# VH-VL binders against Zinc finger CCCH domain-containing protein 19 (NERD), part 8

Target 1, 84 residues: Zinc finger CCCH domain-containing protein 19 (NERD), of Arabidopsis thaliana (Mouse-ear cress) (q9siv5r801to884)
Amino acid sequence: SDETMEWASKELLDLVVHMRRGDRSFLPMLEVQTLLLAYIKRYNLRDPRRKSQVICDSRLQNLFGKSHVGHFEMLNLLDSHFLK

## First folded at step 17 (VH-VL)

Design k4 (from o2 with heavy chain A104S I107Y)
Fold by OpenDDE, fold request of step 18:
Structure k4 (fold): chain C 84 residues (1-84), chain A 118 residues (1-118), chain B 107 residues (1-107)
Amino acid sequence: as target 1 above (84 residues)
Amino acid sequence: QVQLVESGGGVVQPGRSLRLSCTASGFTFNDYDMHWVRQAPGKGLEWVAAISYDGRDKYYADSVKGRFTISRDNSKNILFLQMDSLRLEDTAVYYCARDDWADSFDYWGQGTLVTFSS
Amino acid sequence: DIQMTQSPSSVSASVGDRVTITCRASQGIYSWLAWYQQKPGKAPKLLIYDASSLQSGVPSRFSGSGSGSDFTLTISSLQPEDFATYYCQQTNTFPYTFGGGTKVEHK
């Protein structure tokens, strides 16, 4: 079942599980992006000085491999976290 | 004061190319993602393209993908839209807009008109 | 792509009227929804961002509400300068998409 299948990287699933209260079932890219943006808003991770960037917390640092990531950049990086 | 000024519009023939420019001032240009939005006469708004603050990431509407190229020169505070293989359906006022993310497109230029001759 | 269904396409109203415009997204966009006002021959002007935040300088008679898929722009008491076309926009997912617009015109 999709609920137990590893459809994404460990790092992305960590984000998804966190936002979905443990639900790790498959999500399409568009919904994953929505969750990511919601996460950023919820934890106020937008850089107030550089409006196009995010200050990554521990979870996002694990996901993107950097302390700061661009808005567009992180959206593009999500593709690489989906497993074939 | 934030200001965006588009230029480069005009009358062109189908199949030709045109390069639009958007000159930004009054803010730190390289901190913001930028967009092009167009509006055909008497029609609604259509998002065209986006470029990240550093110019590394770009997005395009399907209607212009492969024909239009968005770029920027952060040293000059200019946003560009290279329009190749122009079609009649590209007739529109082209706006550049600043992306303040949560604040959406908070500043727009006055627009530049692109039309076609017979 | 995310489709933004805006309604109504037009509304006839009088000064002082309460005007409501709705925007429905084909999928959840959280609060990544903006409202713009556009007058003939002018560029769009941001009114509301993040679904319910009033842009600086915009009169308080404008308000936005909603989250997820259904959003509403409200003009509590229409003023003469409010006759214009209004657009919603989702900024959740590329390609960014606008609603079809709502023309607020004189009754």
Scores: ipSAE 0.818, ipTM 0.942, lowest interface PAE 0.5, mean pLDDT 95
Fold by ESMFold2, fold request of step 18:
Structure k4 (fold): chain C 84 residues (1-84), chain A 118 residues (1-118), chain B 107 residues (1-107)
Amino acid sequence: as target 1 above (84 residues)
Amino acid sequence: QVQLVESGGGVVQPGRSLRLSCTASGFTFNDYDMHWVRQAPGKGLEWVAAISYDGRDKYYADSVKGRFTISRDNSKNILFLQMDSLRLEDTAVYYCARDDWADSFDYWGQGTLVTFSS
Amino acid sequence: DIQMTQSPSSVSASVGDRVTITCRASQGIYSWLAWYQQKPGKAPKLLIYDASSLQSGVPSRFSGSGSGSDFTLTISSLQPEDFATYYCQQTNTFPYTFGGGTKVEHK
């Protein structure tokens, strides 16, 4: 079943599938962080004034539960999205 | 005019502690994540530690984890590095640096030297 | 951790020479790469951010190129004030690792 292949939360998989053109395969934390930063740059989500903040779009708001998240804060929030 | 000024370096004995300060001016300090970077004499640059804009999130290089503590006082615009259980390998000039949302460290202090005596 | 391999470790050059310095990251880092210049006894100075964006006040003879894992800093016509050590840094993930440095010295 799909449950045996689920390594991440639905919200994290949505980001990964989007950035990897449908590829749902496991991605270690370092690679997930890389994709997340690439996503933020691609969609221009960095706060231009507060140079520590992300202005979340709808996808990141679903992932982090906030309309704004700190750059370092989001790295800590990723842990709960990895499933075992 | 952005300025970062480190202080607190000096000569200490191995196994002792030292506390570095970095005073920031010319910008809104709590808009920025901050870092410490060190450079051993005649060697390259080594990232040491980072702290989030609000002081809640901290990251350390493996070489200092458990011995060094980064902190900040946003009311006074000061970044700190508490260095405990100092080793000869910690000999370096220590720089504080401002994080421009991961694009770069756009401003650095002048550095403060930490060395050892027997 | 992401290793940054910087090459060469030193280069002897004359004023007017074109100098190129390379960095390779051990994994893709998109464009999360900065270049710094450092002179003896001084703090590093930012030259290039986002792999290719020139920092304000930096002379246009400096340029950066590359993305992914292979990056280059170019000095199109070396000036006397450009003799220094140059470092790349990845800012993709912690630890924010630096390359080993390239000393550009007078031939």
Scores: ipSAE 0.828, ipTM 0.927, lowest interface PAE 0.5, mean pLDDT 93
Fold by OpenDDE, fold request of step 18:
Structure k4 (fold): chain C 84 residues (1-84), chain A 118 residues (1-118), chain B 107 residues (1-107)
Amino acid sequence: as target 1 above (84 residues)
Amino acid sequence: QVQLVESGGGVVQPGRSLRLSCTASGFTFNDYDMHWVRQAPGKGLEWVAAISYDGRDKYYADSVKGRFTISRDNSKNILFLQMDSLRLEDTAVYYCARDDWADSFDYWGQGTLVTFSS
Amino acid sequence: DIQMTQSPSSVSASVGDRVTITCRASQGIYSWLAWYQQKPGKAPKLLIYDASSLQSGVPSRFSGSGSGSDFTLTISSLQPEDFATYYCQQTNTFPYTFGGGTKVEHK
């Protein structure tokens, strides 16, 4: 695949492309975090019962590998999706 | 009703250690991320540290990184701030605050004062 | 880090006045912006969350607006109990940074 030619994992790029209307240009970590949080707000994915967690949709499940993810946890997990 | 009560503040000497506590009640403590925020006398608010609901993830301000340790005991509904290698610039009222994420820091304790002996 | 530039640092006003306080973030923070009120010797009190949502129990004379990098807190008609210091805070990126504060004092 062309994943090795990209700046991020295919899962993270899927999120970025979605939020940026197809723009796959490089983004630094802080901006990626902003996009992620915006995504969560846009689709109202915060768990109403577990206030510190997110209920992952299919896109976030692919990204984080779980159905639920903590707020702080998902921010930390983003690091592993940046390709060096 | 939601309540946060800080304790452990006092007068210390530079280089010493102090542990602050924040006792939570009136809500499911282990569902919420928690924070410490401090305020030097006559100054503004400064975020200090954060800990995830399960205690696995922690964040620190650069000003305290390597010296302060945030932790929690969810079985007792207590948030802690272990402060080591204290400096004069750490003088402040220390607040614990509940992170309701979208609702930001919706509840705060009354604060506990940390000062240094002259 | 995201710097929050709050202005003005102080404002002298009278009861009934319209008061506006602004915060500018050094980068886009979407709507992850909160406003707090603090009175002497007391803990901060949440007024506005998510840039424009009024916290429960807060009078409707308080309002927040803005998105991205520029935000505003407005007190439509200042009341005696509103003389205090106000702070903005971004909760988009760690470290969660506060503005420098705005002291609303008697003219």
Scores: ipSAE 0.822, ipTM 0.942, lowest interface PAE 0.5, mean pLDDT 95
Fold by OpenDDE, fold request of step 18:
Structure k4 (fold): chain C 84 residues (1-84), chain A 118 residues (1-118), chain B 107 residues (1-107)
Amino acid sequence: as target 1 above (84 residues)
Amino acid sequence: QVQLVESGGGVVQPGRSLRLSCTASGFTFNDYDMHWVRQAPGKGLEWVAAISYDGRDKYYADSVKGRFTISRDNSKNILFLQMDSLRLEDTAVYYCARDDWADSFDYWGQGTLVTFSS
Amino acid sequence: DIQMTQSPSSVSASVGDRVTITCRASQGIYSWLAWYQQKPGKAPKLLIYDASSLQSGVPSRFSGSGSGSDFTLTISSLQPEDFATYYCQQTNTFPYTFGGGTKVEHK
């Protein structure tokens, strides 16, 4: 079932599981983006000096491979974490 | 203070091309994502396109995809909208807007009108 | 795409009235919702961002509430300068779609 299948990279699933209180069931891209943005808000990771960028915490650094990532760039990078 | 000024609008014929510009001042232009939003006469707001602060990522509404191209020159603080294969339904006031992300579109230009000759 | 259903499309009100406008998203958008005011011949003006945060310089009679998919803009006591058209917008997912608008008119 979708609850046990590996539908995304371990880095993305780490984010999803964190935001969904352990629920690792499948989510489409649009809902994953929503979770990511909610995560950024929850932990106040937006760069106050460069408004279009995010200061990555350890979880996001593992996900994007950067200490800083652009808003649009971040959204586009999510696709590579879905297992096809 | 933050200022956005659109230009390049005018009267065109269907099938022709037009290039809009938006000149930014009063803020660090290359730190912000930018957008184009349009509004047909007497109608609501329609998001058109977005471009990342560095110009590397772009998004388009389905209604303009393949016809419009958003770009920017950060050395000159200018946002562009290249409109090709123009259609009557593209008639609108075109606004450029600054994306402050959490603060949404916090600054808008005065808009530039694009209409078609009969 | 995320559809934004705004209601009502128009409302007739008097000065001093409480005005409520609703915006419903076709899917959850967390708090990525903005409200704008637009007067004839003018560009939209940001009123509320992040669903409930008042933009600097905007009167306190404006307030936003909601999360997930249902959002509300409230004008506690309508003033003469508040007669205008209002739009909601989701900034959660591209395309950044707007609601259909609500025109606040004189009774």
Scores: ipSAE 0.820, ipTM 0.942, lowest interface PAE 0.5, mean pLDDT 95
Fold by ESMFold2, fold request of step 18:
Formats: sequence, structure tokens, C-alpha cells
Structure k4 (fold): chain C 84 residues (1-84), chain A 118 residues (1-118), chain B 107 residues (1-107)
Amino acid sequence: as target 1 above (84 residues)
Amino acid sequence: QVQLVESGGGVVQPGRSLRLSCTASGFTFNDYDMHWVRQAPGKGLEWVAAISYDGRDKYYADSVKGRFTISRDNSKNILFLQMDSLRLEDTAVYYCARDDWADSFDYWGQGTLVTFSS
Amino acid sequence: DIQMTQSPSSVSASVGDRVTITCRASQGIYSWLAWYQQKPGKAPKLLIYDASSLQSGVPSRFSGSGSGSDFTLTISSLQPEDFATYYCQQTNTFPYTFGGGTKVEHK
């Protein structure tokens, strides 16, 4: 509803706000990657068998648009969530 | 048991090309992202390149970007490094390594030596 | 890129000594840090992953500690087989940079 120009997509901001206790301030790509990896470890989202895969929860499904995503793949997908 | 065996090293001339291979056995190869790491004589370890489990996503160190190409053939369990436009500073032992979901490189090959001579 | 500053570059030690090696990242990397041992003519061997988790088959005299930016590898009582070069590596973001190495050698 309060859609103004933000530095990131709604889906990425949801992850950032969650991990940073409400702080939605700009975060550069390196720091976003760091938060994403921390999120994945915190919620045990790494596939224990396929050691290249994330098993997405609902938040990551909204962010990446799929139920499973590759570790390296997700890093490439982040770029489109930074808004110009 | 998990094994990684590199091959294809040799003496390199300026501007020439060389292809390294890494043959994997003892695990499901396409479950894992893979890496190349090199070590110049008497020097430390330098990460070179990474490739995703399915071969679609690739990353390179700045020192080799545009000259080296990482690839894999999952039907043959082989990781490759195509090295073009070789330079003296590319002289190193080249290792392939298995990525344990970013926790570590848990298995390494014994390496293959690339030596430069002008 | 994340710089990994490892110190010391070398240490001269005797069997039974406590050896401490440090590694500092140029930004926070949580616990995405591994430690490796390398002997001459051999590939690196994983010792510690996730900053403090001991790899299977690694003796308990090895321990890792730290989080964020500052990390330590400790050998509580050096054994003859522990004379080697040790490397830290961050796996937070590409490039997966290594520290410069620490050579642990005979006094």
C-alpha cells in the first residue's frame, strides 16, 4: 500500500527487514548476500543430501519464485531485486 | 571413497592454451558445486573458479576472468578448466575441490602442475 | 572482495607447545570460515568448518573459535605430525579468499 521508490523489491526488503529487526536502510549487494546466507543457515534451509541446493521456505519462494534454488543460482537472482 | 584426480598439466608457452581435467568418483558428482584452486610455487592458495552442480552458474577470480573457462560434464563426472592466453603468473599446481555447501572444500585432488617457460 | 589477514606468517615451535593462529576478515562473515592443513607436496586437508566444527577424523587438539571477523585456530599440544602450513578460507562470498598461510615449523 505504501509503495514509494525503494532500493529493493518488496520480497528482498521483507528478508532484510526480518533479519535487521525492522531496519530497511539500503544495504549493498555484498551485505545482502551475507544476510541471505545467514538466513539460510539460521532456518536450516540447506538440502542435507544435494549439497548445492536450498529448500526454500515461503519467504524464499516469494523471493526466487521456486521451491528449490541452487546456491550459486540464488546469488545471480539477487541482482534483479535491486531497483534502480 | 571420494576421489578427485586432476590431469592435463604440463609446460606452457606464452599465449598458448591448456585444458585441465578433474575426474570425480565415490560420490554423486552433480549434487555438488565444484572449484579450482591454484598454488604458485612457494606461495599460498588462490581460489580460481567455481561452477554450479548443473554447470549453469560460473564465477571467476579477477586474475583469470576472460581467459579461463570452467565447465563440467556430469555424464562423465569430469570437471574442466580451459586456460587460454596463458601467462607466466599462471604457473601453479592446480587443484579441484568439492564444495560442501559453503561450509568448506571438504575433498581435494592431489593437483596437476602447470609450468610456464618462455 | 573480502581480504583475509592471517598471522603470524610463521612460527617456530616444539612438540607440546600450544600454537595459536589468527585470521581476520575485512568484513563480517558470520561463521563461514574453514581451516586447512597442508604438508609439502600434498593437497590441503580440511580441519575446521563453520569456524569451530571439527572435521571427522581430525584430532581434538585442534580447535577453532571466533565469529564475525576474528577467528583463531588453536593446537593445544603440538605433535610431530602437526608441522605444516595452515590456511584459513572465507566462504561467505566470491571470491572465496584464503589467508596468506602460517608455517608451523621445528624450533
Scores: ipSAE 0.837, ipTM 0.931, lowest interface PAE 0.5, mean pLDDT 93
Fold by ESMFold2, look of step 17:
Structure k4 (fold): chain C 84 residues (1-84), chain A 118 residues (1-118), chain B 107 residues (1-107)
Amino acid sequence: as target 1 above (84 residues)
Amino acid sequence: QVQLVESGGGVVQPGRSLRLSCTASGFTFNDYDMHWVRQAPGKGLEWVAAISYDGRDKYYADSVKGRFTISRDNSKNILFLQMDSLRLEDTAVYYCARDDWADSFDYWGQGTLVTFSS
Amino acid sequence: DIQMTQSPSSVSASVGDRVTITCRASQGIYSWLAWYQQKPGKAPKLLIYDASSLQSGVPSRFSGSGSGSDFTLTISSLQPEDFATYYCQQTNTFPYTFGGGTKVEHK
């Protein structure tokens, strides 16, 4: 890669280091998607009525800029958080 | 009772187009993401396409990308699959399926068959 | 894409047998795994979601286990209505790939 040490936005890295106990090493998009979905399940963030929606906690609000985000929508939004 | 009913399958010639429909009832259709899955005769299941609850986000298998278009009409509770540039390898029963927030496809239609004539 | 390797491809079994089917993902998928049963001429039927959760109306002889990349479907005592083809599916990442299937057939 280039000389930049950060491969992702601060908001994405915050999620990654939280889920990986401080490990901020590069993850490819598919592994980030896996981690995000695990986060959502771990913190019970799925809307129980609208079975397509995430009810964002503060970390996901910082990441996506919304209080609610669609499951498929959030996958598209991840792309802009990769800086390399 | 949740029901999904596919229609629009039939016998077509290669290179032609076909539009499949899936009519949903018994649930709030626009609360759910939806999928198409196909199964060639005597073969396993192949995921084909997905569409978000509001119709804005779409995903396709590489085998159909650029030829198939998934869409939905939430006012009529219908899911569509527009299939252009059809090939013999697209021969399959096509199922629509409801996405239970990535836990599973909890409800499936009974399928509609797409086959080819010379 | 995540490849789902399902084994065995077929099982010959008798009523009353314990049947075990395995599914391996090419990368970790946490518990985003479902199991389906399919009989000839019919749509797939959901058995297990979230790797180990039994769908409503499914007999308790069916169970799922595993997490990460290695998963198992177990039928504790095979019944005549259980002769069918079984598929695993990962729902972690598009494309939502299926395993190749396991046909459970009468000896």
Scores: ipSAE 0.820, ipTM 0.921, lowest interface PAE 0.5, mean pLDDT 93

